# VHH binders against FAS-associated factor 2 (Faf2): the designs that were tried, part 6

Target 1, 346 residues: FAS-associated factor 2 (Faf2), of Rattus norvegicus (Rat) (q5bk32)
Amino acid sequence: MLPFRFTYYTILDIFRFALRFIRPDPRSRVTDPVGDIVSFMHSFEEKYGRAHPVFYQGTYSQALSDAKRELRFLLVYLHGDDHQDSDEFCRNALCAPEVISLINSRMLFWACSTNKPEGYRVSQALRENTYPFLAMIMLKDRRMTVVGRLEGLIQPDDLINQLTFIMDANQTYLVSERLEREERNQTQVLRQQQDEAYLASLRADQEKERKKREERERKRRKEEEVQQQKLAEERRRQNLQEEKERKLECLPPEPSPDDPDSVKIIFKLPNDSRVERRFHFSQSLTVIHDFLFSLKESPEKFQIEANFPRRVLPCVPSEEWPNPPTLQEAGLSHTEVLFVQDLTDE

## First folded at step 1 (VHH)

Design b10 (framework vhh_7yz9_2)
Fold by ESMFold2-Fast, scan of step 1:
Structure b10 (fold): chain B 346 residues (1-346), chain A 123 residues (1-123)
Amino acid sequence: as target 1 above (346 residues)
Amino acid sequence: QWQLVESGGGLVQAGGSLRLSCTASGSTFSSYDMGWYRQTAGNEREWVAFIYSGGSTTYADSVKGRFTISRDNAKNTVYLQMNSLKPEDTAVYYCAAGPDYYDYLWEEDYDYWGQGTPVTVSS
């Protein structure tokens, strides 16, 4: 701008600032900024009709914040109710279909009367010289900056040309900021994805380690079970041998061949071997079982069968035979052949 | 099929650093768990560090805080960064690859082993 006008404007600003403190304007206290905007919109529609740019429904500060967040231009219109050109401008320029279309498609539009406290506050901030007044504001160099001012009566074609020129001259700054925000958002998304992937992989690795430890413990337990089974089997065999030795020691002596009450029994074992022993007719069949059990060649579990007729001899106590009979009661002859049947696998 | 090639071993002064690399041939590197082992003459092979396919790491107490294991799946490479080296870190270092098995200490638990790279730390 021209240096003499710049100097003049600076002096006017100082004088205007000083007058404000000497005699403060009653409109300087904003108590209902949203109400100010709403009442202005209603009065505007009453005077100029409903075909107008879409008014931002909020305070000036909110409009600035939204323009900054959305990276859009903010067009500010300050309405001078008492200015001679305000009606002409609103009816023929601001409400022209082409102007409405441009404003609605490319920018946020905030407007208020300077007779209202909110509009007066904005007027003090923008320091307009005449009416009608338009200011174009956008994010530039990290600050909401006035990038264009249009002061005085302007025709619709010139208005479109001026607004377009201001936007075209400054669009690069908004594009640059949008690209920077996109880059920051992409970096943040990648970081979140990396953090989520890391936690998922950590959890998966912990689960793999848990399963590996469980498998090692299952293997250890299986090896211990096998070892315990071997020890149990060895102890079982030792106990079986001790029981066989005990039964052998408790066997009654074999009767003399010359004893008239003696019975000679020939046992056929499952391996086709034969063993012989004499018993008294008065002895219990349990003695026969004890003798066979005491032999190392005998099965671990067996039964004794007689032929003609075939029958199993009750040589151990049972529910049917709690007290096994004597050899005589069982009907055994002076010389018998008895068959030992292996029941170990049954 | 896999081949593991270690590199980066050598002679270093106590308190110095070395970075070992192990490069794998094959298209499935990212799915394998990788480990570093070391062996001194007359001693059994000792586990040093392990990195799971997901990137989690585990270290032997003797190297914890001094050694760092990492992997680069794009290069099919696992690394062992060795800092604050001590004379007792002198050994032949081996990398190994395989899925999780019952016991990391058994050689047969790993599918593939490198040829080994010698590291000598002078006092």
Scores: ipSAE 0.000, ipTM 0.121, lowest interface PAE 22.9, mean pLDDT 80

Design b11 (framework vhh_gocatamig_d2)
Fold by ESMFold2-Fast, scan of step 1:
Structure b11 (fold): chain B 346 residues (1-346), chain A 121 residues (1-121)
Amino acid sequence: as target 1 above (346 residues)
Amino acid sequence: EVQLVESGGGLVQPGGSLTLSCAASGSTFSSYDLAWYRQAPGKKRELVAGIYSGGSTVYMDSVKGRFTISRDNAKNSVYLQMNSLRAEDTAVYYCARDFEYSDYWGEFDYWGQGTLVTVSS
């Protein structure tokens, strides 16, 4: 009767109804999807007992992923807690021994209440028309596809017949995908074997080249070493010759035979040759060493010995004799025979 | 939107033959797995024959050797050739198919309207 008031309240009610659809449903807040499934399992067991199909213990997304990976059917049950037929279906059909056996042997089984956020999310995706609701999902032509929907109350024998038919009608797609995966895997294995053989061959060639380079380098270094030793020996011989010439030039002149301070020394060299030279009694024994060293025929290292008594003359500066004595201080007579002993072997 | 239309039912005498047809529209027919179900008066719906997209077939034991399911992808049709019909074959025959969607979305059209087959003298 009051048209304005009636129109006002009608519009307000429509506005409130619309606002309820704008505000997010509390069930749209999925914060613990695994917890949703576990709590549903506990509630199910309290109400219908523990003889039921094995519940997939994971999220809907995980169940889809596992079904796709394993190429298995996924059976989805959405439980409508408030629907009149839910209890009868669960007690008499879903929990029938023959139904449990079929489900457990042939498929993954995921189930949740639509009153739980995870179940509500799945409900929004599958858009079921009534309860009880079952959907069969599998990988078909590269997509997870709903291949069967069962809506409303169904008896165990008819449920088995319909699930079996859906699986039989779609089994060929899973078989085909298994064969394709096997072929792809075989191709990849062959490619890996070819790549490994190629790399092994390449490494063998690189190893041969490395060994050749090392051999060339070793040979080059050995040749350089030999050449360096040869040059060092040549320089040593040249320096020795120069030192001999320098010592020869620095020798004092021989005293006259008529000089009363002259000493005639006859040297017996290791090669049994003899050399004679006169020295002055006031000269150092180093002059004798310098003279013998200057001879081409002298050993590279030698010592000078006198007889009667047998003794080594200190003709080279040493720690014991930092300043070698004179010929007179060494007790040499006006005519001496001295022996040059080769020390090159010592 | 998917439409399934069965045809070819009728009255036939025992030992006679009928060919049922199911015409599909609105999607890629060649990828479908298709089946014929029947429901006799006062009985449950039962699978008669199925044909996979790849061409392999399945039959109910009581119809093996008598019924042949086939498909024609060019005509978007599936057929059930029924030979040596018996009174027990009297039923409403239904065409059923799957439908593929991306995003895990399901198909709503699972059954056609049906076609009646009566085997009687």
Scores: ipSAE 0.000, ipTM 0.087, lowest interface PAE 19.9, mean pLDDT 79

Design b12 (framework vhh_sonelokimab_d1)
Fold by ESMFold2-Fast, scan of step 1:
Structure b12 (fold): chain B 346 residues (1-346), chain A 124 residues (1-124)
Amino acid sequence: as target 1 above (346 residues)
Amino acid sequence: DVQLVESGGGLVQPGGSLRLSCAASGRTFSSYAVGWFRQAPGKEREFIGAISGSGGSTYYAVSEKGRFTISRDNSKNTLYLQMNSLRPEDTAVYYCAAVDEYLGYWDESAYDYWGQGTLVTVSS
């Protein structure tokens, strides 16, 4: 039945189309496609009532774009105002409660009159043969594709069955594309997370290496400082020993015990040890200092004190005593005990 | 690709019942929507009904709804047409057909694969 009715509608539509050539075509220029949809919606509601599928409120191109983005079926209805079956179809089929429910739940629904420029433009693209006309469009093989065409009068029960069949036959493509997009998005998110984790790990490793390098450098500098101090201390001790040896070599020979002009001096060192040496009473007190300095047990800095009267002996040249006196001038003509005082801590 | 072979046709009395089978050979039977068509001598081929690849949806020509039932068993790669309350005007060659891309279930030109047909004669 349907194929025979389709042929009949095609003949009638050709006749109507031919008649249009005799009259000027006011729909040849699209200047307000959204306004065309809105005005069609208002005229549809005025004629058929407010119980109808929800109209997509945008251009045909926008409807295609949204259907592609959302991976949904797009149902396109081209309304032939002058066709004999348009009123019956709209009242009895398109606006049937079960049809409205199916369309609203499963599809984007775009509709326009072919008497409007936007609807006429879509008509030229879809090239329908008769009215009423429905086309189902979906994303297939990377392009929006017409997957079903319904041309001519159809009853609501059959309309539901045909729309459902078209969707069932093609749903696998949309499900596949949806899964593929989800997998691509998950992979992209995972790669971004891996990249961020890698960069964070790299920065942490660089920071750890920097700290380790700084710690090694600090330790190296500290060891170098300790080594330099050790070398300086060793050189100081070596210089001190050389000076002691030099002073010892420059000491005048010790006078004979039989020399009437000699005196024996006894020294008490800070460590309570005692040393004695004979000196000629005409020798400078500097000889006493040089002798004591040459001893291993002597402090690095010291002074010599005599008793009766108690006094510090000028045994080293000073501003007050640029030329130290002789033993006799200092009153050391008799055997006496002299005290060596440690001045290293002074 | 799929190959289709119909069976179960024969002579039945008016008011009788008959079950037709369509056996598919090929790798992807469940990927195809399949339908039944019939052609009587001197008449055009007529759509009877179709069933989706999963078997979840069935579609019938309005005139046949209630008398004919379509089913499929994908485990056996077989399509069935249960025909009840048969009339002499149901006499025809019955064809099964498969479509991997559906463009209109009533349009015979949309179907890519066809069986050879099986004759059903309803007479007394």
Scores: ipSAE 0.000, ipTM 0.120, lowest interface PAE 21.0, mean pLDDT 80

Design b13 (framework vhh_gocatamig_d2)
Fold by ESMFold2-Fast, scan of step 1:
Structure b13 (fold): chain B 346 residues (1-346), chain A 124 residues (1-124)
Amino acid sequence: as target 1 above (346 residues)
Amino acid sequence: EVQLVESGGGLVQPGGSLTLSCAASGFTFSDYALAWYRQAPGKKRELVAGISSGGSTVYMDSVKGRFTISRDNAKNSVYLQMNSLRAEDTAVYYCAADQEFGYLDYGESEYDYWGQGTLVTVSS
């Protein structure tokens, strides 16, 4: 009454399994599946001619993958070279014009001999009972599924009827899968477009805000420039006024009219006003400029002219006159009329 | 580079429990369906359990109620919790990933990506 037991049959089955494992069929070693398909195609054409369904040019696994991706039926033909009905089926049924047309228009067609390693591998997968053998495969319930099997000799009209029946019974599943895939793809594309539109909108908004900020900064800097110009002009005017006051304070006192070395000068300003002042013959012409500069009525830039002969007096240090002459050296008489010329904006 | 790395396989006694993990890299994990397949000596590879990108699950009849598949998108991992293990559960377990419709048999169709496998032995 032990829970663990074994039988002689179980031992024999294990032994048979081990022997099978040690001595696998040589055809179980698929090393060149594409070569197997190409070799079968050439052998088929040599024996049955070139009028046949279009062979899928690839491995069984590739055919399954392509059928799944394209949502198409896959028709698999396993050729039994040694079966008595294989020649009749290929010549009279598989290569019939109406059968070729049906297969080529509605499905992928994969075929191989079971004597080739690739065909033998597919035979092991599909587990056919007899030849000729056809299997219809499609995507169903998330798996590539055998939805129809045709085993044994079949005539062209019956083959067309059976293939059409299998496809019609299962077409709804492929249509449903195609619709679901399209819905998922449309949802993903829409989400991507919405994400791209959102990012583009965000970038546009950021760019607009940046331009508004730059515009505000530009306006602020322009206002600052105007303010700085006003302050600079006010400082220039203040400095000019201070310099005028300084020159006035530094003027030497007027000599007495009774002084034999005194010169009376009458200045005619550009605004037609007249100003009089006495100077000493020994004083520099710079004293005349300092006096005129100190007057509120004087231009900001001016020169002083004497008549008879007409000449500009060197009343300001220059390269020609680094030390301006005295009134006496300049040839001024005891009474002079001098003209002030406005040089502002020259 | 796409990789699926299984771990957690080992020797366990009948009636015991084991958790398999599959760590994924090189693809957007959350977009993919993942599945656990197993292959015992002399048998075809078979679907054990699958989980979609949305979390829907599928199980083979013989493991339903005993095994639980789950995923952690933050860790890019899928798990198979195996309870009430039996000698018949002895196999190499493979992790597989598929973006399109992903619970295909290894012998008749191809997943986008497969792991190297991890051995589970249920015996005394």
Scores: ipSAE 0.000, ipTM 0.129, lowest interface PAE 18.2, mean pLDDT 81

Design b14 (framework vhh_3k1k_2)
Fold by ESMFold2-Fast, scan of step 1:
Structure b14 (fold): chain B 346 residues (1-346), chain A 124 residues (1-124)
Amino acid sequence: as target 1 above (346 residues)
Amino acid sequence: QVQLVESGGALVQPGGSLRLSCAASGFPVSSYSMRWYRQAPGKEREWVAGISSAGDSTSYEDSVKGRFTISRDDARNTVYLQMNSLKPEDTAVYYCAAGDYYSDWLYESEYDYWGQGTQVTVSS
């Protein structure tokens, strides 16, 4: 209905479209984009000299990526080799010292001929209306965006004014992006620092708790050892006392002093005290040991020695003496002095 | 297109286990710190776990420490959240997110990439 929108197509555009469809443009296949830029640069220098803006030495895609990373303007120049104004623009405007200085200081500069596949690809993307053509591109709203277009012949002073105007109009967006990127980077750094500090603190707490548990267990084990040692000592002393009482009850009675077969033995204990008892010549030497063992004042472990000759009496069963001899067999006299030797520390 | 797709959400009984996966496409996870968040109905989104881009540092919210483990498999471009000893309080939609440290070779990169989420329900 009215008003209605419609698109203008010129007869030339229709014809150009038909030709592309019937016979694809050889420039539509990009096989060496870096070579295209290098080739263009050499051709440019042959025609216009070496005093020109510094060419970005890489593909269009790489130039966009670098401009985005650095948050810089990207100036794109599409060279129309066959256009009548291209030579004048390059010689008098693009290669003017003031223009070179501005471009080199403020932006990345990518340029290629539309007769090269890479330049043709970029031409299809930017869809320029005439030559010379310049486009200013920058990161805006998270996308590389064309923020300015300069189409047709322009003089150096006007070029400087237009490029400066475009940059000034859009500089606040790049500043905003830098601030947002810095804020996000700082937030991420703080989060990572908090995460690292928290993990370190957790590890320290776990190690402290592990050491505390180990110390508690070690202390408990030592206390248990002390208690066990004390109980073992008490049990040892109790068993010793019980065995002494048992031996005392089993001792045979002392023979009469008038019995011709009686032996009076005087025992010298390690503490220099003396005890006396009578035994019968027919009794085993084990009776002597049982008597001494039954005394509360005797060492816990001992041996009995006789003099003339010096010898240890076999008063307990052993490997050497499985059956201890009688007092008579051991050669004891009617009155003997025997020595008790303390063996408790052996 | 940059995309994160979470999977593995299910209905489990208390004390059960689940492993959530986050598959990334359109960007390399090896260049990003990765995080898991969750959101219960009527609640704000809560951070759950994080892993650094190098994978040598991990962190967790206090309520999930010792129960959840975050890990990454950069060769498969995937991040995982292993959830053990699940509680009814863990019921939420779980989201995977990529952090701000990334390669600038991506033209259409966004700072925070988020997935659609995967529902975890813990109930008897």
Scores: ipSAE 0.000, ipTM 0.131, lowest interface PAE 17.4, mean pLDDT 80

Design b15 (framework vhh_sonelokimab_d1)
Fold by ESMFold2-Fast, scan of step 1:
Structure b15 (fold): chain B 346 residues (1-346), chain A 123 residues (1-123)
Amino acid sequence: as target 1 above (346 residues)
Amino acid sequence: DVQLVESGGGLVQPGGSLRLSCAASGFTFSDYAVGWFRQAPGKEREFIGAISWSGGSTYYAVSEKGRFTISRDNSKNTLYLQMNSLRPEDTAVYYCAAEDSYYGWDLSEYEYWGQGTLVTVSS
């Protein structure tokens, strides 16, 4: 058990701690981080001139994100406005032409005063021990990692040597990540090309099969139409034949040539053939039509014409002749020549 | 009758190469997407690769990509599988299959199958 010492400085430190607790440091509230950077740039240029490394125009978080995306080193400068070495460092080292050239060519440069809320926040993250302070940050093992720290006054040649040493020692990690990203990108491009080729081929296959089905259906429809027409024609032909046979069976027998009431009719058919048959004067003209209709050689539609005078004989029921007259009433002679006119295609 | 007949199977040493053929008949080969599958004893049927009706697109199972090449010759009604750097694990019965792709093509779903050809990889 050793008693702890009480000193003037211990009491003063407690007092300062209590005062800070009652009145929080205004730098602890970051409300305009971009404005903090712009304000620092303006004050820097007023004090040290416009020949300086190119300041990253954005927040610390944005600078980290961009360095990670671009696989670049991020150099962070925390400016201690009240430190005795800050002016010498900025005038003689940071703003030296060779230092400016190195920083501008190889890294992103983010800088802010620790008296600004954004700079103070970064100070709390990096926990610098003295000023001037520089930290080198890069992507390593999937994290933005501090790979170098430079604390205290440094001359421009030593600064160049130290920054170059830090970058050279860590460059392999960035090269490795670039190669890995390129490999992933190449694989993605190949997959996209395969997907596009597949979709194009699939669409071509679908269109080809659609056209083949349409052609098969069109052909089938045409064949079905032809078959239906053939069946309809066959049915019509059979019905016609049945009607002809029925008319033939119902036809009255020919009268004897010795019957005084017999009429010999010679029919001239459209095909220049001749057919003869005897009828009785008392029979209806419908028996003449029925006889001609029963013949295989007769046209499907016809009319019967007599000469001297030329006239069409009413051999079928009509509005003018609902009951066709007899051969005698029609004025036919004992020997007659009648003409059959084809009306099938009229 | 639709027929797919595989040929070219046999015994081959590890590290060797083998080319399988599949002869199609009874349908218009150039209208069908075709592919290769294999089945090892006691295992499920595994997709190897497929080729579109025109030959313009090819797809492979990830495990076989680079060692196996699928191709077709529509003038000969024949599908091919070129197998290189064969391993004992490639021992299986290899099947060719065909699908009418009129309404779409599922790389793993096929209507017509061959009887298979045995490939044995051993010393």
Scores: ipSAE 0.000, ipTM 0.115, lowest interface PAE 21.0, mean pLDDT 80

Design b16 (framework vhh_8dlx_2)
Fold by ESMFold2-Fast, scan of step 1:
Structure b16 (fold): chain B 346 residues (1-346), chain A 122 residues (1-122)
Amino acid sequence: as target 1 above (346 residues)
Amino acid sequence: EVQLVESGGGVVQPGRSLRLSCAASGFTFSDYGMHWVRQAPGKGLEWIGNIYYSGSTFYNPSLKSLVTISRDDSTNTLYLQMNSLRAEDTAIYYCARDLYYDSSGWDAFDIWGKGTLVTVSS
């Protein structure tokens, strides 16, 4: 008989499985879970009034997620519309002022009729044995866990006592989870502070390297400018020396002191030194400028002045004097004193 | 469309290893815990183990030394590695999605695969 009964139950289970597969319950298709909750709320208020625990306005899965996130108890009520005790429970227990107060203050409350697809889905998950049915769910050992089940008619005082007992028995798990989350959060904060300090240190080092690089580049540029100026000054000095030598080479020879056309000129330089040279009065005043320019002691820019009357001699070609006059045309005597005026700072 | 598709089943000799795969589609795989369940011929469902979204695994104590569950969230794939297979491991193997943050364990699945048959025979 035992082997035969076992075979019979096996066949019956297969048959029941096949029947469930062939004829799915219409409530098994959840298309509007939020609408199911709203519809249930309206029908509940029509039957039992508006004084009831605050219904969670979302799906069962959302209620579980929020309870887990907030570390709160979730109370699930499955309403059996056709059960004989449902009206008595809702009117006298669930909607009692002290029960409403307890539920609203301590937990999230999700409720739906098992005649609605969403409620039917939750019924399949929780597998209640009778109505009225309440389940208390909370996060325990990293999982949302059913920690209490209340099945069948219960009076408001007993309901309060049972809900309180279940919460008190399991509150330590939520406290433990809060402490663990706080520890994880503190570790995260410390890690963020360490990461920010590291990044700040790295940025400070990069800024120091950038300033050091800019300082090196600035110094290099200054050294390069100093070298360029030195080279330009040296080139200018060499060009000046070459021009002086060229002018000296091109000077006509001094006439003899016995030449009746010779002019002896004594030049007084800005440094109060004296230089003497003879010129032929048929020569251009440019020869006087070329001679003075060729002297080591002469300023880089100068003009030549004569006395009685005091006048500047046109010794350099200009727009006014494109062809400077001869010494004779300039009215110079056989012995002259001419003054060299420094114009280098003009 | 939310789907789970198991693969990797077949005929295997005793003492050998086999890896089963479960390809998930139509949902954010990384947000869900996943389970492996098997049913041997003429027997009820036997829970093998689960893996949380975090990668933490929990096994049926009677099977812990024989199996390893892992997941690859980049490819939306769940794996069951079985070692030292015996004739009694012959079963249809199912992967199943846990209810998001559900606490009921193996009896609270909302999506099942069609199963893959593993036959351990000489």
Scores: ipSAE 0.000, ipTM 0.106, lowest interface PAE 19.2, mean pLDDT 81

Design b17 (framework vhh_7yz9_2)
Fold by ESMFold2-Fast, scan of step 1:
Structure b17 (fold): chain B 346 residues (1-346), chain A 123 residues (1-123)
Amino acid sequence: as target 1 above (346 residues)
Amino acid sequence: QWQLVESGGGLVQAGGSLRLSCTASGFIFSSYAMGWYRQTAGNEREWVAFITSGGSTTYADSVKGRFTISRDNAKNTVYLQMNSLKPEDTAVYYCAADLSDYWYTSEDEYDYWGQGTPVTVSS
């Protein structure tokens, strides 16, 4: 009887349900989402031909991400292989030239069979009630939001009208977001340019200050060098004056004019002035040098020359004369004229 | 380069609370909207909460009234305060930034981000 048959089949359905509960649906585990999309595309082309909207070549998550990044509508088609209206929809509506043109020009198109793990996962998210199924998704209020759902068989003209209506109703949100992103990007670029310009200016100022400091130190060192040269020259002159005074103080006294051993020497200086002094014949020629050196009028470096024969007198210790001879040994007469020659170099 | 590091997850009993943190580097944090997503094994990443650069907040219906998103621009950190936790909140929680024309997520294996922060709510 019919009541017993009905009860029997109800029990079978319960067992089938329990078995599915114990063994989870294999479609619930997505292991190759890109492969699912590619295999669906190939199956679609074999059945409906190559004239179709351009399939997004990636996972559902990637399609959402790209739609958000590009601020475009995402059209999602979930294909129900077992539904009676799927073939009619694909052949007559989805693959109509004007529908293809609309989809390709205005949106990203992602599609998959609900019999594939990736399509099943998307089905669980969108919770479609019947087939064919289309969902329009876009960025709204910072979230990828379903803004339109089309469920059941629809003709090409109605499909175009519905898709256009959904897009027109929501286009303002995408336009607003584009303007906000453009403003944020312009602000960020300007800030980066200002930071780079500031750092470049700071580096230029530091380099100018470094060169200025080096130049100042170079000039200061040069000034110190010149000052040290002047101090060294002044000390040299002071030492020379002290040596002249010392020689003058150590000079032996002049012998009296009536001393038979006295020698009167008249010196002709380079400036044509004359100076006269008496010496003993027993005194060293060094005494003559010491006397001339002690005079203010004498050149800094000089030699003493005698006539008949013309000769330079060894009045300063030398290699040939480590102990200069006496006036007598040098052959000087009781009255001599000696010439002082300036040896001070330029 | 964009880098986000999540922390603060753990094991908590139903009705308990957790505070998640996400520290950002490589971009001007204060200029971007920040969000939290969560993912359970085998499921798509689910949006939880967003906070704009100006501080306006939006929440998923499943968490509104229980979760609070906030930010500290001085510390380059976004927070998710989770109160009245339920077993259904068990997931790995991910921080996301709206980086102008791109949503940044830890979906790329070559990203320099951490793996998110796991949250387990006991029944």
Scores: ipSAE 0.000, ipTM 0.158, lowest interface PAE 16.1, mean pLDDT 80

